VH-VL binders against Protein LST7 (LST7). Designs and how they scored, part 21

Target 1, 242 residues: Protein LST7 (LST7), of Saccharomyces cerevisiae (p53237)
Amino acid sequence: MSSTVISLAHFCDKHGPRIISVTQSAEKGTLGEELLVPDYPTESYCESCLLQFPEESTRSMRCFIEDVPFITTQYSSIRYQLLNSIIKRAFSEETMIYDNMPFIFFDDLRGLNLVIGFKLYDENARGNERRYCFILTVDSRSHDDSMKMLSEHWNFIIGGFDKMIAYIKNIHKSEFLGKNKTVENNLETLNNNAFIGSYLRANKSKFGRNLVSLTDDKFLFVRIHKWNSFLLHTVMNENKLP
Below, E stands for the ipSAE of ESMFold2; O stands for the ipSAE of ESMFold2 at other seeds; V2 stands for 0.75 times the mean of E and O plus 0.25 times the DockQ between their complexes.

## First folded at step 9 (VH-VL; framework fv_polzastobart)

Design i2 (from f5 with heavy chain S30L N61Y; at its last look DockQ between E and O 0.77; V2 from the best seeds 0.00; counts 0 for: loop humanness VH .269 < .308, pae E 4.3 > 2)
Fold by ESMFold2, look of step 9:
Structure i2 (fold): chain C 242 residues (1-242), chain A 119 residues (1-119), chain B 107 residues (1-107)
Amino acid sequence: as target 1 above (242 residues)
Amino acid sequence: QITLKESGPTLVKPTQTLTLTCTFSGFSLLTSGVSVSWIRQPPGKALEWLASIYWDDSKYYNPSLKSRLTVTKDTSKNQVVLTMTNMDPVDTATYYCARLEDYTYFDSWGQGTLVTVSS
Amino acid sequence: DIQMTQSPSSLSTSVGDRVTITCRASQGISSYLAWYQQKPGKAPKLLIYEASSLESGVASRFSGSGSGTDFTFTISSLQPEDVATYFCQQFYSYPRTFGQGTKLEIK
């Protein structure tokens, strides 16, 4: 894993805190192919936890910024086991109260973690909301160096995440408002199919929603990948010693 | 600067196989969402998408023609090759290769090559 | 396959006039539509992407709007260099499909 990564995570109704994707860099001048995840069955993944690409041939995306490869991959619990402890802290009691507030903690093994969360309204979700966060992880044993980097880049890092979060929330709001009449018509159809109500209640997993579905933006994870790659590239360049 | 150029025969006899090469520069077929695609246009008629190939060797073909089409790439040469079997006079068209970015639309096109199919 | 239907198929109008071309998809395609200009003997040129976004270097007199099935392309004030054929193209799904084109001429 590279020394600095960005993760997108959510609170899955079925599984609790889960990472959706991880963005990281490879060595300048290489293709970063060691970071790509080969094709594998997705049978064990729920829809809401999947990184969804418009053309799903692999579970990875790659781009290049100034000859540095940046790779975004579907989360793998085998490959990223230590990130699970980070997301459990990110969705703990302390972060739940401060919606959209940045949260920072340091882990002796994984380093500095900056978390910023957001919520999307969904009437079919538990509590009528789905919870997400972006996590910047700086894997450094030097607490002072990591905190210095964060303090010097605070406005850039927070502003960058805020822009992506605002984008997601705005297109979600547009999809929700545009769909209300259609949802009402679908409910009328369901009422005409009487005696289905208990089935719909019992089968909660039918209402699990991927971010692509919540926003009606099939290119959403492409946009997230490119924005996270830009943020990482900038942070890594600004951290160079003079 | 992004450049694509089509090369291959300009005259093909009916039943023969057409092979066209797209040579490109100024972008990488190593980046996700980037494709080199083939589109044709019969004289005075609409554009018809034929095939696309992506960085990970994923391939998409027009369903009405897919039994006749093969697309391959050689990333080291910056080339994409289209093969179309059993050519017919109705296949007379200008053949373009084009870049597709981010799984979307065609933002850069080659100049095109007119392929005439006749006896 | 998603069929794209343009209207009109041809249009002849005067310099300075407002030009409107429509494109209808056979099913909902959200905003995943592009507009191209093709001058005689040349390859198509992208003008508008994602229904309404102007491509870099394209004149501001060109614009697009719409979502779902109904889309509109507009030239606010026709110029002599705008003589061309204009196409819409959906990128909602494969196969990528194009409208049949609208041939624009100056009177």
Scores: ipSAE 0.490, ipTM 0.761, lowest interface PAE 2.3, mean pLDDT 82
Fold by ESMFold2 at other seeds, look of step 11:
Structure i2 (fold): chain C 242 residues (1-242), chain A 119 residues (1-119), chain B 107 residues (1-107)
Amino acid sequence: as target 1 above (242 residues)
Amino acid sequence: QITLKESGPTLVKPTQTLTLTCTFSGFSLLTSGVSVSWIRQPPGKALEWLASIYWDDSKYYNPSLKSRLTVTKDTSKNQVVLTMTNMDPVDTATYYCARLEDYTYFDSWGQGTLVTVSS
Amino acid sequence: DIQMTQSPSSLSTSVGDRVTITCRASQGISSYLAWYQQKPGKAPKLLIYEASSLESGVASRFSGSGSGTDFTFTISSLQPEDVATYFCQQFYSYPRTFGQGTKLEIK
C-alpha cells in the first residue's frame, strides 16, 4: 500500500467536515482487495456527503495503471480516523482560501497534507455556497521524505487539482446557466402575472445537494476516481516528471 | 485488440435451457465500470439488453426476463456465461456479448450467434 | 423503463443528401445517449456517444445533438456505405433500452 492518498471533502451545513471520497493505491501486481469497502446502506447518508456511484449497488471503484490498483471509496477502512482528523484541521485553517490557492500543513498526527479548496454556488446551501477541498496526504513518511516528494511534484499536483476543480466549476456553471435559461424561457411563455408571481415565490428551502446533482453529471465521481488515480500514480513514480 | 466471441448451441428445443459463453480478450473484468453484457436481436427486430455483470460480481437483468436469466463470470478464463431457461420459439434471435465501459454504452461487440428455438 | 422512440422508422434518400433521424426518450436522460450503425448481418457499431461525441475512427459527416428527451442524429452528406439501420440507446439507467431503429436506404 502507498503512504500517499487523495481525498475529496466538503463542509456540510449539517454535519461539518465530511469526506466524500478517498483514492488509495495497493501494491503493484495485487488486486487491492483489502481497500474495498463492504456494502452499506446509502439512505442514512446526507445527500451532500454521499459518494454517488452511477449504479446503486456499487460501493468501491477500482482501476489499474501499470498493474498498480487504485481504489476509490466513501471512506478508508484503514485510515478512517486519520483522514477525519485531517479534514477537520483543513476546514479549520484560518489560511484556507477557497480560490484554488494551495496550502500545506504537517504534524506528528496527520503527516504532510497539501490542500486546495474551492466553492460552488448553490442557493439551497447556507450562504448560497458549498465548500470543498482536494487533499493530497502523505502518511507515515518522514517529514524530509514527504517534503522532497512534494517539492518534486508541486507543479504537477497543483496543476492536476486545478484541472479537476476547473472541470467541476465549468460543468456546474454550464448546468446553472442551462437551468436559468430554461426557467427564463418557461417564464416568458407563461406570461401571466399571477402565475409568474407564484412561480417566482417557489420554494427556496435549504437542502443538501450531491456534486452529481450540482453538475448534472452522473459519471462525475468516475471521472474524479480516474483522474485522482492518474495523479497518485504519477506522484508515486518519481521518474515520470522532469 | 479487443475481441469477444459467443459460443454455445445454435438449436434448442422449446422449454430447454440455453447456455451461452462469451470468451473475450484484450481487456479484463477487473476494473470498475467495465461489464460484459448480453444483448439479443430477433430477426428483423430491435436490440434487447438481457444482462450485465461487473468485476465485483454486481449483476443486472432485464426485468421482463429476470426470472429466466442467470449471468456468471470466470475471471481467470476471461469468460462470462448466460443461462436462459424455458426457451420458446419467440426467443429465436442472434445473441451478442458486448463490452460496456465506464457504466455507459457498448463499445465492442462479438460477432453474435444465432440461436433457433424449434421442435 | 425508459422508452426510446425513433423517427422515422424508414427513409430513402439520395447520395449526398443530408439525413436527419430523431430519438425521443420517455423521460429526461441528460446527454446519456448513444447512436449505433448496424449493417445487415453484422453487429452494431458505435458512432456517437454522450449524445454528440464521435467515437474514434468515425467519419466526421456523422453528428449528434440534443439533451433531455429530444435527440437528433445527422449525416451531413450521405455516402453509399452509410446504408444501414441506425439505433439510439440510452445509458442513463437500467434496463438499457434501444430505439426501434431507422432503416436508411438509397433511392
Scores: ipSAE 0.587, ipTM 0.802, lowest interface PAE 1.7, mean pLDDT 85
ESMFold2 (binder alone), look of step 9: mean pLDDT 93; pTM 0.940
ESMFold2 at other seeds, look of step 9: ipSAE 0.232; ipTM 0.690
ESMFold2, look of step 11: ipSAE 0.297; ipTM 0.696
ESMFold2 (binder alone), look of step 11: mean pLDDT 93; pTM 0.937

Design i3 (from f5 with heavy chain T31I V34M; at its last look DockQ between E and O 0.88; V2 from the best seeds 0.00; counts 0 for: pae O 9.7 > 2)
Fold by ESMFold2, look of step 9:
Structure i3 (fold): chain C 242 residues (1-242), chain A 119 residues (1-119), chain B 107 residues (1-107)
Amino acid sequence: as target 1 above (242 residues)
Amino acid sequence: QITLKESGPTLVKPTQTLTLTCTFSGFSLSISGMSVSWIRQPPGKALEWLASIYWDDSKYNNPSLKSRLTVTKDTSKNQVVLTMTNMDPVDTATYYCARLEDYTYFDSWGQGTLVTVSS
Amino acid sequence: DIQMTQSPSSLSTSVGDRVTITCRASQGISSYLAWYQQKPGKAPKLLIYEASSLESGVASRFSGSGSGTDFTFTISSLQPEDVATYFCQQFYSYPRTFGQGTKLEIK
């Protein structure tokens, strides 16, 4: 199995740092069945924490790039403790300012981690902001080898995360502007007094929202899975040259 | 290269059960988001989606046909089977199987098989 | 069920002409709409996905636009090989539903 993993995480208003998705690879030529997590308890997952695929029964995704399986799940059964430790460190790191500026940390427990944070506006979140990050993890005790791989692929990895973050921010902005315009149009309707009262009460509440809802893109996590699989495959494929 | 092929009887008597097999290559139902779906087209009429089965065995049937439809898969053989009960002359149509990737649209279609219900 | 209404039902025009076909959904479907071409006696072929994205290997004279409920399919310069029936299809929800089709012929 590869030592390289990509995670998407957020800081939940209720639960603190939580992983939303993990993308991992399995051995070339296999189906990667050991990485699938088809059944898992969801009682500790609120709306904002949950990995949501277009069909509600789907809990994992798998694709193949040059016979290498890539799998995205809510959590990693083989790396659960490691990844939870990583996101707690990432959201506590004083240098993360959620502006697409990457930072790196390394230690013997967590390996080498490249983190890029970003924020989305949401009136239903504390401080009107939801905080996220993408994390590339090299689960290795060889600091020099991990740093060499990262430096050789740094522009590619950063560029890849920047593109996905830009996509998320752009479609979130589009959904937000559409929502506010619809609300103003509805308030101009003289015949809908019950709607006005109910709407105002609902929007004062603080509650979790899924990235799918924030972006109005029910395929969002499918796109993230495919993009992260592509990034992982490229960095793992160090020996393939033009 | 992705291919799908429908096989089964071309003539069915009213009240009989139709069984069609879709055999495909170039992709696998072990891939997340993959589905093989059945669509029919009566002569000179519009396309009608019948049923879909996904990689994780999730199934969707057209509610207009109620419980007449059963769809199953054999991932190791790259096959999907449609069973439709109580056939009627109005069910005469060309039946297609098609691939649906990532819960989206039908990006690859079989050539179709004409099923006639008479006598 | 999301009803897809397609217009016109048939169209006869000349080689080189611009062709426009409209598809309307009974409710908002964002951009989750596909366009298919079906030549006589053949299976449908995907041309446009996500309302405006051209499928690989499809000629650039084909295009699509729209979001929400109103969608448009265009052939910029009709070619003899484009004689076919064209269908829209929503993939926003189940059941997947198709437009009634537009039969395109050359005069």
Scores: ipSAE 0.020, ipTM 0.597, lowest interface PAE 7.7, mean pLDDT 83
Fold by ESMFold2 at other seeds, look of step 9:
Structure i3 (fold): chain C 242 residues (1-242), chain A 119 residues (1-119), chain B 107 residues (1-107)
Amino acid sequence: as target 1 above (242 residues)
Amino acid sequence: QITLKESGPTLVKPTQTLTLTCTFSGFSLSISGMSVSWIRQPPGKALEWLASIYWDDSKYNNPSLKSRLTVTKDTSKNQVVLTMTNMDPVDTATYYCARLEDYTYFDSWGQGTLVTVSS
Amino acid sequence: DIQMTQSPSSLSTSVGDRVTITCRASQGISSYLAWYQQKPGKAPKLLIYEASSLESGVASRFSGSGSGTDFTFTISSLQPEDVATYFCQQFYSYPRTFGQGTKLEIK
């Protein structure tokens, strides 16, 4: 009964560690409908914490790879409380380095966890940075099997997370440079440098921002869903036993 | 392999109601973000999107035709039905159904069916 | 509604020539633009999605570029089988809208 999931989490300025999305599989040949969740607004009201699909009413997404359903939601109905403890451990200053270097932790309670953290520059965030991580969690009912699966797929999983992180960073950089180009062009047309200083201070207001806003990509979480589903399917499919 | 096929009458008189059925295979409307949509093309003219119906039964109709269009689905039969009321000769067109994946673009199209509206 | 304007409306050129077609959106649509090819009597075929990404199975002589409001579709070396009408389409918002098309002919 072990499960493997991929989570995206962030450190919210107001709420601390929070899960943005969880991708998990259901049994091959089923529709996986038990993993779909209804709207659960109290845990998703913060703009920066929101899992945002292109349709505002959509709270979960499902795809099928070789008859295996993969579902992405903001909450795992099976692992919700455990995932909270995992992300709190992951965002501890002593355990994460935000330079795309992976780290691993394991214990009997939380299973085997592979974490890669990254940051996005944002003057609207405290410290001018928003902190994120992708987490692969393997619930090791067999610790040896979990370690074997990770070791066999290490480069694949790390490369997969790195590619998605690079994608997010690149489109965020493009969105940020687009805004700065527009702001700098407007500043160059203004004849008042004191006024420019006032406008720059206003840009330091602190408020939550969604990843969709930070990247200007309304399909971002659809891409994350499909990519994480692909990663999970690949690692689980190669390790299936009859 | 993904296929879509339009079926229904090829000749309709003015004021009558057109009913077209899209039958598809190789995908399911159980997949989140999946839609089957209707697009038409009058002879020698541009494509015009008519309506989309999504996996969750969300519906979008072209505002210029909203009161005339009804779209429904039967996920278990892999069918989507377009109903368009009060047909007029200007509605003469080839009608296509198409798959829209993940709220994006139309990646698979049916062959289309020409519907002529005349007396 | 987002209007999509293509230029030119028709184009007659020789095999081997480079073909360029432009598409302009009435407002910013990021990179949410697709290009379709439609041969006479046939359904449209998706060639390019997200402005510049080539659909699987599409020849590499087709390419796209652009972001925001201005987009370009290019055939690097025209082949006889490329005679068709080409359409752009925005998928930024509803209603989905298409360009009026560019008819491509060989002299």
Scores: ipSAE 0.006, ipTM 0.558, lowest interface PAE 9.7, mean pLDDT 82
ESMFold2 (binder alone), look of step 9: mean pLDDT 93; pTM 0.945

Design i4 (from f5 with heavy chain T31Y N61Y; at its last look DockQ between E and O 0.71; V2 from the best seeds 0.00; counts 0 for: loop humanness VH .288 < .308, pae E 5.5 > 2)
Fold by ESMFold2, look of step 9:
Structure i4 (fold): chain C 242 residues (1-242), chain A 119 residues (1-119), chain B 107 residues (1-107)
Amino acid sequence: as target 1 above (242 residues)
Amino acid sequence: QITLKESGPTLVKPTQTLTLTCTFSGFSLSYSGVSVSWIRQPPGKALEWLASIYWDDSKYYNPSLKSRLTVTKDTSKNQVVLTMTNMDPVDTATYYCARLEDYTYFDSWGQGTLVTVSS
Amino acid sequence: DIQMTQSPSSLSTSVGDRVTITCRASQGISSYLAWYQQKPGKAPKLLIYEASSLESGVASRFSGSGSGTDFTFTISSLQPEDVATYFCQQFYSYPRTFGQGTKLEIK
């Protein structure tokens, strides 16, 4: 009946809206091998766009919940065109203005999408911030069925995304403050134009940066994969919480 | 539920090649991030990691021993094989295979096999 | 290569005592450290992962703390079955490296 996936996307300074990861399920009792696309053209992806797992050359991960395989990869062999349209719209909506604010849109051809965006400070990014979002996509031609599923799981889905976003923002803040603690203290206590000038010069250099590097958490995408697999499994009625 | 078992010779002569097999059950090397690794422990001494092999056939070797080590797998048989060339009496140790999940730590270990290298 | 240094190398204490073992990494490893228990003639057993998380089925008297370079393993009230050698191990990078071990005995 319906196909449901969770995506993590960002707005790349160089490439615009891009998917970092897509988590989806395969049929219970299978290995989901058809969803593993470990050999994809990585030279078309910059560092900030790449899905990065520890000590692995391929950019896919698989786990199992109650014999259902869940696969996270940067490329969906079935849904690539759908996802490009969805993320373009997601980054043109209010997520660009309001951090952590969920919103919903329906695409007549692509289905119902629940989006919640967030921002991370980065002096190497345009505007000193990098923009991300998590997207739950329900590919159902029945608008009523999609809205019913979303209505039944609203608090769970939003709470789940909020928890993962809060985790990412907190470990990013810890990494940033650890690296820039002296600069922040100097701005607070000295109010020195020379410090401000040095800070502004650093802001002129722009380059892509992976979310693993921004958080200093080499297992970040493993954690995201497992959390998104759990959320997706629950939403698909495989393990509803009372 | 998860088990690993080391098998192979317990006595080898100096300069010979050691071949050890790890046979495991309760998991598969088809899972991303899963590795079967080899670790050794000389009598009364610290553990020393030797090699790891992952689901995608990626391999990692202890740099000090890399020229002597080869690790291979047969996923369908749930086996991983370690080959170590040019054995020396200092290589006398208990050899373990262990599971590493999600690129992290060793959560399940075999019982180990003592390999003695003597003339 | 990341060197892991444990202290003390051996320890002899009484049942009911609090036991503390430390592990120091030669560089920052965040919280990517595990603690193992090894009894004579047996394989190591995982007790603690990610510095402070208790493995399922492990007694609550075992605990771990620390981040960066300095890590501590604690047994809050020593029991006779806790006689073993304890190892730390970093999983921050390859090569995976272990502390030299701490032999724990009861008087």
Scores: ipSAE 0.179, ipTM 0.649, lowest interface PAE 5.5, mean pLDDT 81
Fold by ESMFold2 at other seeds, look of step 9:
Structure i4 (fold): chain C 242 residues (1-242), chain A 119 residues (1-119), chain B 107 residues (1-107)
Amino acid sequence: as target 1 above (242 residues)
Amino acid sequence: QITLKESGPTLVKPTQTLTLTCTFSGFSLSYSGVSVSWIRQPPGKALEWLASIYWDDSKYYNPSLKSRLTVTKDTSKNQVVLTMTNMDPVDTATYYCARLEDYTYFDSWGQGTLVTVSS
Amino acid sequence: DIQMTQSPSSLSTSVGDRVTITCRASQGISSYLAWYQQKPGKAPKLLIYEASSLESGVASRFSGSGSGTDFTFTISSLQPEDVATYFCQQFYSYPRTFGQGTKLEIK
């Protein structure tokens, strides 16, 4: 089983830190069926917390790279408690800067975690911002072995997260500008500095919004799944290292 | 590399049930977002989507025909079967199976089979 | 159901000419539109996906543009082998729906 996973999480206005998706690998040559979640209870989720695929009945995604299955789900039944602990720690860090700067934490409970946070402007969110992060988790009891693995792939992982974050930010900006062309420069400022924007938008109703809605891209989580699968595969494949 | 082939009767009588089999190769219904779908085209008319089936047995039907359609699959045999009940002369068409990838568009098509419905 | 309306329904023009076909959706479909070529007695062939992306192995004289409700398909320089019927198709939602087609002929 893979000891390395990639997660996307956000800070929900109602529910606090929540996992949106987790991508895991299974053993080469298997179908990875133990990682699939064909259904799960969603009654406690708001719209912003749900992993949403183009066909609404779908709850899991699977692809294969060189016969290795990669599965993306809302949560991992195998690592559920670990990942919940990790996102609570990630969003409690006072020094997290949602400007694409990575940070790392490690302890015996949560393993090694590389976190990159980002924000999206949304007038329907408290403070007119929604906060997200991508997390690479190396679930190992050996601090030195985990750090060695991370250091060997540092630039690759950060570059990979940066590309996906840039994609999300760019298509979010395009969706917003399709409705409000007069605030183009202000949108980029508001994504980086939410306090200025909040005074202009305090009267808007507040409700959860899915990343699919924020980007107007119904295939967004399909793209995230495939990209995160690629990143994991490369990290696990020693022949990909220079 | 990717091939799809429709098989089944070419002549049916009104009220009979049509059963068509799509046999495919070069891909598997084990990937998320991949579907084998059925589309028909009456002579000289537009294409009409009928049904789609995905790897997880999720099924979608054209709402105007849903009561008459059933789609099933056998992933290990690379087969998808369409059943259409109560055939009528208006159902005379070329029936295609096609691959849909990533929940999107039809990137590979079978050659189609003309099904004529007449008394 | 999302209706797809193509224009023109038929077109006759000369080899080397620029051909333009339009497709309008009854509601916004973002860029989730594909274009197909169909020759008589043959299955459709995908040319353009996601409104503007050229499918592998398709000649560069074919192109597409548009988003929302209005889409355009272009052949920059018509060739004899391009005589066919062309269809648009939305993949924004189910049911998947197709335009009625544009029959392209050479004068």
Scores: ipSAE 0.360, ipTM 0.713, lowest interface PAE 3.9, mean pLDDT 84
ESMFold2 (binder alone), look of step 9: mean pLDDT 93; pTM 0.940

